# Ledger of designs, part 27: VHH binders against Uncharacterized protein F14F9.5

Target 1, 296 residues: Uncharacterized protein F14F9.5, of Caenorhabditis elegans (q9guc9)
Amino acid sequence: TSYSTSNGIRLMTFNIWNSGANVENGQQKIAKHILMVNPDVVALQEVYANVTRNLTLMLGHPWVAVERNHEYPDTAILTRHVLIPNTNLSTSGAVGVKIMLRTGFMIHFWSLHLDYTSYGPYAANNKLVDKLDQIMAGENVGRGPQIYEILNLPMMKKWMEKVEDVPIFIAGDFNGPSHLDWTEQTKKIHGDWVIRWPATKELEEREFSDTFREIYPNVVSDPGITWSTVNKFNPEWNYTIPEPQDRIDFLFYKGPVVPYQILTYSGCEKPQRIPFHSKNDYPSDHFAVFADYTFI
Key: E = the ipSAE of ESMFold2; O = the ipSAE of OpenDDE; V2 = 0.75 times the mean of E and O plus 0.25 times the DockQ between their complexes.

## First folded at step 10 (VHH; framework vhh_podentamig1)

Design u1 (from t1 with Y34M; at its last look DockQ between E and O 0.82; V2 from the best seeds 0.83)
Fold by ESMFold2, look of step 10:
Structure u1 (fold): chain B 296 residues (1-296), chain A 122 residues (1-122)
Amino acid sequence: as target 1 above (296 residues)
Amino acid sequence: EVQLVESGGGLVQPGRSLTLSCAASGRTFSTYAMLWYRQAPGKQRELVAAIYGGSTLYADSVKGRFTISRDNAKNSIYLQMNSLRPEDTALYYCAAGWTIGYDEDMEEYYYWGQGTQVTVSS
């Protein structure tokens, strides 16, 4: 029932689609799927007020939570391990905390949800768009600055200085693809663009590793799509235009750990597409992502 | 490169058991989820069971009757099928991939075996 290797950890990121409001019994289903994955730590996105209390009650002891410090949390972290007091950090799009595993290993962990506006793939796949800055609009205003906010936080700089003692994980919904996925090899399915998406590129420049792309370096055979389980054709165009499918949910790490498995997850039952989704067993429009790491 | 070869299918009476096996080769077995799917005549392929990172997952229709397992030394997975019913009649596929679930738009991202037929008939 419990994942309890003496030197391992399972991390999960799960955009919970308006806190489960889009499916019947959504919060129960969120808790069900967390238990099915059996992670040590979960990064949540699209978290409404009071939802983490409901989720931790459903998950049971010893599950605890920390939410972004805001009346509208949006991001939260759940864990069955120990939240270290006075280590909570909040930014406009993220929450971070230090966690001690029951085994004594420690991590620094972020749940992030970057700005969703001006979604880059919509512009990139619009055939009337022919200039890069038309595509980068949301990156320069929302997503890019939100990554810089995290990286420039004084306590985050201190976590980075000690990263060889305590690994740092950054998990969540970036609302944009990875620069590692939009390459010359893949440009034909990306509106003929090769784009250095700045949020993921900045993390690479700070020597964070993209767990999925490290385990699966081939972007053609292993795209790792996380958007979307239910949104395959854009409903704003009467389902006549394909919805871009991309990997936009990531687990990044830096420090003394080695990943050995990463998977996307959508449960056992096939999700029905929008607008027939209300009875889905899997309660989200994103695949969840989970990964296993060994401490070194 | 992952190659998957299923075996163990056959004709059995209701209430009896079968064990399906799937021999995997190529890259490390532990980097993928390993899955069993089935497809009955005229029906859509459906996920039956998965094994990943020390965990298992089962479709509701088979919980308590089927067990997925692995043997890392033989790089093989198994599906123990107990209390078989006529409704379990299907072509059973072994699969491997980086995603757990069923989504026909994602089928191209799995490695598939050729399938082994299970027929449950009185």
Scores: ipSAE 0.752, ipTM 0.870, lowest interface PAE 0.6, mean pLDDT 88
Fold by OpenDDE, look of step 10:
Formats: C-alpha cells, structure tokens, sequence
Structure u1 (fold): chain B 296 residues (1-296), chain A 122 residues (1-122)
C-alpha cells in the first residue's frame, strides 16, 4: 500500500528495459511494480510504440500517459493525475508536460533518456585511458547537448521563470553519473578520476537540486547505485570483467517543494543476473528511483 | 551510523504467531526504508517486508500473513507473523537503507541487525 498526503507527491523514474522485452510478461510486470510503488507521476524510458497504451490499460483509471512521439517514444510520462493539454514538450531525449494534481497543485515534469553511447565510466576504468576527453566523448556529443536542448527550449525557459509558483521536476536515465558522486572521496573506485559530468553539473548550475544527494549527502556510504540490477559483468569477456556500477537515474527538482524521502527500488524478489534474467519479477536492468515531496 | 537490534524470535509450531521487533538508533530512522530480511539455511537472503513512510511492501510468500509496522516514538519497527509455516524458518534481519530489494553487491550499504532466529517446527 502507498501513502498519499494532501500536500505531497511521489515521483518515480523507471527505465523499463526495452519495454519489458527481456523478461517474461514484462509489460505486466512493469505495471505491477508501478502499482507497488504507486507514484503520482512516472518517468519512463525505453518505451516502445503502443506500450504506454498497454500500460495505462493495465494500470486502469485514472492513469494517463504522454509520450515523446508515437513512432518511437523512448521517453514517456505516466500519471494518475491530469495532463494539461497542449503543454507537451519534446527533445531528442526527453518529453515534458504540465500536470495538474488532483489536489490542485501544478507541476512541470520531464522524463529524459539521454544518449547511451560512449558510456564514460568504461573509459574511466580503462587503465590505458589518460585523457579526460576520452571519458567525455559521449558527454560532449550526446548527453551534454541533450541537457542543453531541454534547458534552452523557449517553453522551458518560461517554466523556469515561473518556477517559484510551479515546481519543475527532471527525472530519468541520464546514462551518465553525477559530478556529485565522482569526487576526491570516491576517485579510488572510479579509476582515480574526478569527473564533473556535464549533464548533472549543468542542472546544478541552473539551481536544480539532486534529490538523492540532498537526502543522502554522504557519497561513500550512500552511493545510490541505479545501474544495474542485472548487468554485473561484461558478457563480451565471458563475464570476467566487472560492469561499472553507478547512479545514473536521477530525480531533480527546482521550485517550492521539499523532498523528505527517496529510495531505489528493485522489487521483493531478487533479480537474477544476466544471462539468467528472463524470469525476473523485476523487469528492468535499472533500479527504479522514487521520491516523496511536500509542497511548500 | 544506525544500529539495529532485533528481538522476538523463537521456536513455534506451524499455524502460530510471532512478533519480531527491531529497535533502531540514529537520526536516519525517518529517511531510510526499514526492512525485514530473512535467510534460511543454504538459501539466499530475501526481502520479507519493507516500510517506507506510510507505505509497505511484502514478498508474495508472506503477503496476507505478515504485517510490518512502525512506531516512530519508539524508533522501532515490527513484523507480525501469523499463520507461520515451516518454510518461514530463517534468521530474520532488520535492515535500514536507501534501496528496496536485495542485492549482494549492495549489502554493504544497509545497516543490519544481528538477526533473530525464527524456527517453525511441529
């Protein structure tokens, strides 16, 4: 069961791993776990065509959805509240919308799925890599620009101008770590690198708060790892090389809300690692992240 | 640092009830999810129940039989176990953490109690 307050909201980001295609009854399981967490709004990533329709049918009234596009959405937003018509925004890696909560509060909400190519931590953990540019390759051409694309949308700028009245949430799979996590304190586990990851750094500079780091300031004791539930070793090397494990799924916020809880989620049944994942109850290779906020 | 101390375990016959208690120390009691795990001999540790804020989560194997609850004034969580079965026999752990779900690689990020033994046998 879930708890709802008159002045509260629960938000979730959930990479659904190719729309549940990698596990048996994946879409049903996606719906199941959404209902288990019972958020007010869900940021979905890796959404295929018609999947949001299926999910809303399984979730039932009053769940509704908006998706980046109909052909290949990738990103979508589910909510059991009201989507404001003609407020949808889309970028190459994100969809945004204005939502009216049943309590009367309004929010601006983004679901993003940044570019997955040239994952920086691979380079960082390669002893042969000695240049920062090698680590930043995917950031410079993909993930960084995508964040700027969102922030530079005319309507997003308008949202930001009114952020004191209507909070903005940015949730999703960034396919990159946070500058808050790759510090001097953690460099030993990151190939001796301290990296200011552009996507999260840019959001910080725009005065967005990282909910998880706000609630859990200790990067060593509470790393908040979201990648991965099942990818632990590289299959190309016969599972002998460890997969870097990082926090790459985030909930950012700006505006008149205060977080009081944030958790990662992988269900009650332990996910089996690749390649034994097909029967997993939890349908994703990412931990989901959900957080509770109070309007102030 | 959070310290967790379990109590209430014991030997019971099938069909009977037990209530486990977990006393928590520290300021993080309100921020972390509080969880009950169990580990049977020769089996992996598994999540039994979780409470986070006003929300609860149960493993399918215990749903309808077990109830997790919280007393903030006492900094404690409880696990009411009804209709106990032999398969419920395990060492039960209280845990606090930022993640809901068990992963061996993430075990170090939980605060754990020492565990309390529950044995269900005729």
Amino acid sequence: as target 1 above (296 residues)
Amino acid sequence: EVQLVESGGGLVQPGRSLTLSCAASGRTFSTYAMLWYRQAPGKQRELVAAIYGGSTLYADSVKGRFTISRDNAKNSIYLQMNSLRPEDTALYYCAAGWTIGYDEDMEEYYYWGQGTQVTVSS
Scores: ipSAE 0.911, ipTM 0.955, lowest interface PAE 0.4, mean pLDDT 95
ESMFold2 (binder alone), look of step 10: mean pLDDT 82; pTM 0.833

Design u2 (from t2 with Y34M; at its last look DockQ between E and O 0.79; V2 from the best seeds 0.00; counts 0 for: unsure alone 59.0 < 65)
Fold by ESMFold2, look of step 10:
Structure u2 (fold): chain B 296 residues (1-296), chain A 122 residues (1-122)
Amino acid sequence: as target 1 above (296 residues)
Amino acid sequence: EVQLVESGGGLVQPGRSLTLSCAASGRTFSTYAMGWYRQAPGKQRELVAAIYGGSTLYADSVKGRFTISRDNAKNSIYLQMNSLRPEDTALYYCAAGWTIGYDEDMEEYYYWGQGTQVTVSS
């Protein structure tokens, strides 16, 4: 026995891997898997021009979209609910908007895609460095400043002031792990490092909650890996070095909601690894993540 | 430790129906997805159906023919398989986890049953 609850919301984050360009019929497959998850709002990453138009046509009414305000969007938000006019915000790596559910509940929602060019976990896991400051130098150039950019937008500060009335969600591909996952308990699978990854740590300091880790506090039994469905060994080293497998796609929240379920998603068929991926039914190299919340 | 026990497999004619059940003991998986997976000889394991909260999800090959359900009082899930075809022949596994889908590299993060054989043949 099940029913839809009018005081609930399902949020999804989905890096769509070059807008589906790496698999046959990729955009149709992206739309298919969004419908299979049946979310209210989707944070998309790796969005090419015109892709949200194609996706909303395939998803059908009432789906609408907002893209990051840039010639090359990269991030977008899809929803079957109402985009509130004149509330969209853009940064170098993210798009945010206010959404009204058809029940009248309101949310502020971000889709983000953080810089991937300084991947400290790769260096740490493969013991290419032996000092913490070498790791932090890479992290403090890209991903840290991008989180700071979002948090310090004047309108985002206003959203934070009203967070007890309208919850704020930050969803997306952080391209780096959580400080909650690289701990003493897990250090042996992380090159013997314990690292306070700054992007996720900054959100914790602003009292955002990591939904996955809140629901699943045990990092050993429930790692929540989202990278990668198809990339298990690094191609830059002719596949001789393992690709770090981490949880790098997150759903953070602050405000009057309670999460009660979060899951990763990769469809029903096992994705074939690179280079045999072109016919995959699941069109991405990331697992998608979706979560359910109840409004308080 | 934790047990998932499948039952209800067997030999059945094409076009007929069969019900699989999976009883969980030692733990309730209230936040996990639970699901039915299958593996035919020489093929990779695939997700057939999942149930998570008040939602269900089905593979394309079984949509409209199979129905997953849950009885929380009995800590059990079921798979009603209608209009069975020879290609449905496989070992069927019950599983629970924080993920929907199959990834052999993360197999250790699933709770698996031992499987029940379904054979569809004239």
Scores: ipSAE 0.802, ipTM 0.929, lowest interface PAE 0.7, mean pLDDT 88
Fold by OpenDDE, look of step 10:
Structure u2 (fold): chain B 296 residues (1-296), chain A 122 residues (1-122)
Amino acid sequence: as target 1 above (296 residues)
Amino acid sequence: EVQLVESGGGLVQPGRSLTLSCAASGRTFSTYAMGWYRQAPGKQRELVAAIYGGSTLYADSVKGRFTISRDNAKNSIYLQMNSLRPEDTALYYCAAGWTIGYDEDMEEYYYWGQGTQVTVSS
């Protein structure tokens, strides 16, 4: 069962791993786990065409959805509240919308899925890599620019101007770690690198708060790893090389809310690792993340 | 020092009930999810039930039979287990952490109890 407060909201980000295509009955399982967590709003990534329609049908009234586009959404937002018409925004890697909660509160909400190419941690863990630009390759041409694209939208700027009245949430799969996690304290597990990852750093500079780091300030004891539930070893190397495990799914916020809980989620049944994942009850290769906030 | 101490396990016949208790000391876990995990012989550890804030979550195999609850004043969680089955036989662990679900690679990030044995047998 889910707890609801008169001035609270639960938000979730959920990379649904190619719309559940990698497990049996994937879409049903996606809906199942959404209902188990029972958030007010869900940021979805890796959404195929018609999947939001299927999910809203499975979830039932009053669930509604907005998606980045109809042909290949990739990102979408589900909510059991009210989508404000003509407020949806789209970028190359994100969709945003204004939502009116049934309690009367308003929020601006983004679901993002940043570029997945040239994943920095691979380079960081390569002993032959000795230049920072090799690690930043995907950030400079992909993930970084996509964050700027969101922040520089005229309507987003307007949202920012009204952030004292209406909070902004940015949720999703960043396909990159946080500058808050790659520090001197953690460098030994990151190829001896301290990296200021641009996407999360930019949000910090714009005074967005990382919910998980706010609730859990100790990067060593509470790493909040979201990648991966099933991808533990690289299949290209016959599963002999470990896959870097990192926190890459985030919930950021700015405005008049206070978080009081945030958790990662992978269901009750333990997900089996690739390549034995087809029957997993949990349908994703990412941990989902959900958080609870109070309006102030 | 943070400790989780389980109690209440035992040997029971099918259809009977048990209540497990977990007492936490040294730290309050207001931000963590707390839960019960179990490991049966030859099987992997799995989440049975979790409680986080005012929300609860149950494995499909125990839904409708088990109830997890929390007493903040006693810094304890409980697992009421009704209609016990032989397949419920396992070592039951109390745990607290920032993640809901079990992953062996994440085990070090949980606070764990030592476990209490539940055996259901005719």
Scores: ipSAE 0.915, ipTM 0.960, lowest interface PAE 0.4, mean pLDDT 95
ESMFold2 (binder alone), look of step 10: mean pLDDT 78; pTM 0.790

Design u3 (from t1 with S30R; at its last look DockQ between E and O 0.71; V2 from the best seeds 0.80)
Fold by OpenDDE, look of step 10:
Structure u3 (fold): chain B 296 residues (1-296), chain A 122 residues (1-122)
Amino acid sequence: as target 1 above (296 residues)
Amino acid sequence: EVQLVESGGGLVQPGRSLTLSCAASGRTFRTYAYLWYRQAPGKQRELVAAIYGGSTLYADSVKGRFTISRDNAKNSIYLQMNSLRPEDTALYYCAAGWTIGYDEDMEEYYYWGQGTQVTVSS
């Protein structure tokens, strides 16, 4: 499929690393890179209070935003299209909204930031860990339940009932890998573990498609790593232990759209690794992910 | 697998123009981003330009002087380089990949051309 502005949409998920606080002029740089990618909709994570206001001011008309809450949003959605009033949904780790594109198409869009605690890959790469439950600790208490919360919202169920007419997108930082990436083919790089990560597995069972895996089915040649641009070694160990690198930022979709491109993004300038990251032009410790879809 | 073959490099004087070409294998372009990288002697490889769908991205050092383009019918990517400077001297690489931005750890996930030498000297 060819790129068409009339029947297409570009979606982006962008963990903005504590609202750009870790680099000089972070908020400005966030806005800059959003404009560079020029998405129709952006799922933001790690959004502080008033940051969406600042970003919309920097981005200019017609950019608007919705956030999970005003005190500590964490998750937000930016769009240069129209937010439908009174369609906002919020969970402990996500915000959703109905968006009308200027082309007339409608979408349901989620930005999520799942729980970051007890990151499974750390346990998986620990040679002393021999039980699956140790790896799944954060999934069972945090990330799994949060996905379930989104899917079980009454309004989300209504959205799913109309998915044939209005596509649903779920984008964000899952703070966990995909069951599609931790397979027999990749177990050597994952502490010899094959893990069915619950968050992504649940979405699959609900017939959501992982855009990246759809476009790039080979998990070995195209791992789609999104963590991390700068965190390569664990600072708690004086940077002596490698940080597990994995795909944890996703774009899922369900409904009448077809993806034709998906890419990770870290800007034109090479990000410097922690602790030399303060002057990075790219303001995040995550790769951003953006994808192009055609309405069918 | 994507094979990339570069051409068009050479020796030019400052202020002159040069066009690099990259021919990709296959019947059609995959949905990868196509990128031009360059590496000067003793320096790190750096992203020069990228094209993804209908969008383009440029390093600040080449913005306004370089233009990346693609011809889908020819499965080719081009880099038009105008107002060349001595600091543009480098080995230029065509690349295809699922990530935009250079990371040493990600280098293995690009398909790379063999490189074409561009030398700008008076």
Scores: ipSAE 0.897, ipTM 0.947, lowest interface PAE 0.4, mean pLDDT 95
Fold by ESMFold2, look of step 10:
Structure u3 (fold): chain B 296 residues (1-296), chain A 122 residues (1-122)
Amino acid sequence: as target 1 above (296 residues)
Amino acid sequence: EVQLVESGGGLVQPGRSLTLSCAASGRTFRTYAYLWYRQAPGKQRELVAAIYGGSTLYADSVKGRFTISRDNAKNSIYLQMNSLRPEDTALYYCAAGWTIGYDEDMEEYYYWGQGTQVTVSS
């Protein structure tokens, strides 16, 4: 026998792979899988214009959305709770907002999608480079600065000042692995590299906690892979080069909450690999991630 | 290290019920999802149901007919299967892990039982 928690919250991050365009009835399937997970708040990545309107209609009342403030949003937040007016923040790769739950608890929540144009694990694992400086040069022109942009917004600094009253969550597709996963213990599966990936390292330095790695500290037995459900060998090279498999979708938090559950998710039916993916029930090339927290 | 042992399979007629049991022993992780999978001959393994904390999740093909439950005092997970159909014929596996879904590249990240056969035939 177990007891249900009564003051909890479920958060989900879901890269929706070109807004479901790669899969037949993709937006309907995105909404289906959000409902199957039953989250309170969803961080979305790869959001096209008007997609959140379509998704909230499919999800039904009381679902609402906020998009990054741009003609091509890319990131959005969905929730069944209340978006607090005049709290929307946008950066080059993220959208943030204050949310009031039906229980009266408040959170600050970010959906982010970091730059994907320089993927260091591909270069490191396939021996395309042999010096750390070459890998770090790619990371320091995209993903690192995008995390810095979020953390140093004046209003984000004000949110951080009040973090013991209102927790802050940062969720999304980092397009790069965690420094917690590329360690001395795992270097043999990472081309013998140990790399302090800047985006996740910056969050650790600001005392954000990585929910998955907090609950599952063993990086060897519990890698938490989120990339990819469908891309195991790179199709652009006629499937002759392995595609790096990593945990690149994260839920970070700071403030008065305790996580008690985190899972990756890909639906009930096995996703078929590229190029046989068009009829998949699970409409994404990323595993989704969801986690449960209790307010304290 | 978690060990899972299924029981309760058998041969039944269409429309009848079975209850599958999964006894968990060894080092049990409270944060794991516990899951039932099935695999028919010549078909890929598929997720049937999952239980994780106080929540459940079901495949469309079994929703409304199957119920997953857990008894923490007995360290057991159950699958109540009602209104059985011939297409439910399969080897049923209990599993535990941090991921919900099926992908054979992820099989090493689950703990698996040995399976119990369910055959629905006239």
Scores: ipSAE 0.775, ipTM 0.904, lowest interface PAE 0.6, mean pLDDT 88
ESMFold2 (binder alone), look of step 10: mean pLDDT 82; pTM 0.829

Design u4 (from t1 with D103E; at its last look DockQ between E and O 0.72; V2 from the best seeds 0.80)
Fold by OpenDDE, look of step 10:
Structure u4 (fold): chain B 296 residues (1-296), chain A 122 residues (1-122)
Amino acid sequence: as target 1 above (296 residues)
Amino acid sequence: EVQLVESGGGLVQPGRSLTLSCAASGRTFSTYAYLWYRQAPGKQRELVAAIYGGSTLYADSVKGRFTISRDNAKNSIYLQMNSLRPEDTALYYCAAGWTIGYEEDMEEYYYWGQGTQVTVSS
């Protein structure tokens, strides 16, 4: 069962792992777990063509969707509320839209999937790497610029101007960690590196709040790991080298809301690790993240 | 830190009911999800039920038979178990954490009770 308040909203980000292609009945399972969490809005990543149509059919009325494009969406937004026409925005790695909640509240909502190449933590955990630029390679040419692209859209600037009236949420798979998580306190598990990851740092500088870090300020006891449910060892090395586990799926917010709960999610059944994942009930290699907010 | 103390376990016959309780103390009660896990001898630990805010989640094996609930005033979580079966025999754990779901690497991120034994036998 789900919980909803008259002045509340539940938001979810859900990388659906190539639209569920890696597990049996993947799309059905995606819909199943969305319904189990029953958010008001879902940020989807790794969305293939026609998948949002299939998902909305499975979810049923009143679920609707907007996607970045039709050929290869990658990012999409699902909601059981009202999408405001002609408000959708698209960037290379994101889709945004204005949503009117059935309660009358308005939100601006982004689903993003930042570039996946040159994942920084791999370099950070490589003993041969001794230069920060080697770790930042994917940030400098991919993930950083994509965040900047979102923030510099003319319409996004307009949204920012009205943020006191209409909150902005940025949710998704950042394919990179947070500067809040890679600190002096945690450097021992990050190859002795303290990294100010640009994507999350930029959002902080724009006065967006990281919901998880706000609710759980202790980076050691509550790491909030979202990568990965199933990818624990590197298959290129015959599963002998550990895969870095990090928080890379986020819910950011700015505006007149207060979070009071945030959780990661991987279903009731234990996911089997790669390569034994095909029958997993939970269809993703990411933990989903969902949070509850109150409008103020 | 969160401390969890389970109670209510015991020996019951099949078809009977049992209510488990979990008393929570420490960190704010509403910040975490609260979960019931169980582990039978020779089996892996499995999620039975979870409660987070006003929402609940159940394993398929217990749907329709088990009910998880909470009393915020008492900082307590409950598991009402009806129509108990021999396969429900296990050590039941109360847990609190920021994640819903179980895998070995995530176990350390839960606060755990010591567990209460439930045995269903004729």
Scores: ipSAE 0.890, ipTM 0.945, lowest interface PAE 0.4, mean pLDDT 95
Fold by ESMFold2, look of step 10:
Structure u4 (fold): chain B 296 residues (1-296), chain A 122 residues (1-122)
Amino acid sequence: as target 1 above (296 residues)
Amino acid sequence: EVQLVESGGGLVQPGRSLTLSCAASGRTFSTYAYLWYRQAPGKQRELVAAIYGGSTLYADSVKGRFTISRDNAKNSIYLQMNSLRPEDTALYYCAAGWTIGYEEDMEEYYYWGQGTQVTVSS
């Protein structure tokens, strides 16, 4: 590989858009783009049954997977390193596991996919509501409780107690923006709202750091949009309303690591928009995100 | 605040080689990817190669023929193009930013050079 230090790790989050079903040869293209990024660990979202088996065959040895414990996994983790036995955790929207790099460094890693219903940015940007409580009611049905579930899992509390020994990463599709992006400075492009989106706010309260916003603190000059590569107008309104474009895919961390690079990724060929997407080389409607960290 | 200036384009016969250079000046950031894009007549701009930290990435159409590299002392990025084909004919742009690929408003979030023409023909 081109990475020359044993002190580093590359993490990727990749919503794979219905397991590649929306493009021709989608699973092969998912595997291709994972190899092009060359990550150590991948958080996957929109994972159908049996898809990780197919992906690990395409990626080849030593790639392995863990899926959320459900007949329809939705979230999974891929790695070319060692999954530590008996450390997998599952919630309604996430899977977590302990991973040992072949260098001996260890991490705790989560792949999450938060609820997509009652998407607050549609209501806020289109001025369909006039009270914060209406937006928060939508958030309190799915996304907020799902973050709470992760943070209050007994084994996650134990991971948090030892975070200075083994860092914790939380990666995935939050299906909602960061409270760091919807601020007084940016309210004019967000329907004049300033919203403390609860999923990301709860992680900040627990002292997790948002890697993208740490490296790029200026939300106006560096928005970091991850939704969408192909969806520019909202299909729920028969394509008559612009689709909100936000950063909704995150890499959070806590513990003895320092990030030094973060990039969004959509491949080398420009994606065609819906409905002309079926031949896209990049197989997703989300940008992937990957980041590099050094262990301290 | 970053300025990028390309050079090294020209007319070349198929099968020959050419080296593009991109001199970066002003405030540079170690977190940026540095990239080469190209735009053929009547086509959309496409990503050719990227260098980011100690890593590189290439489009399928150029793998094994093109090499991106960086000289930190000169603050310069290079694209070595070997085994050139007529299909490589394009205006080549150097860029710097935080995405590998495409974003709707990327010209406003990236730093771009003015481009250098590469023409591959008999």
Scores: ipSAE 0.754, ipTM 0.895, lowest interface PAE 0.7, mean pLDDT 88
ESMFold2 (binder alone), look of step 10: mean pLDDT 81; pTM 0.819

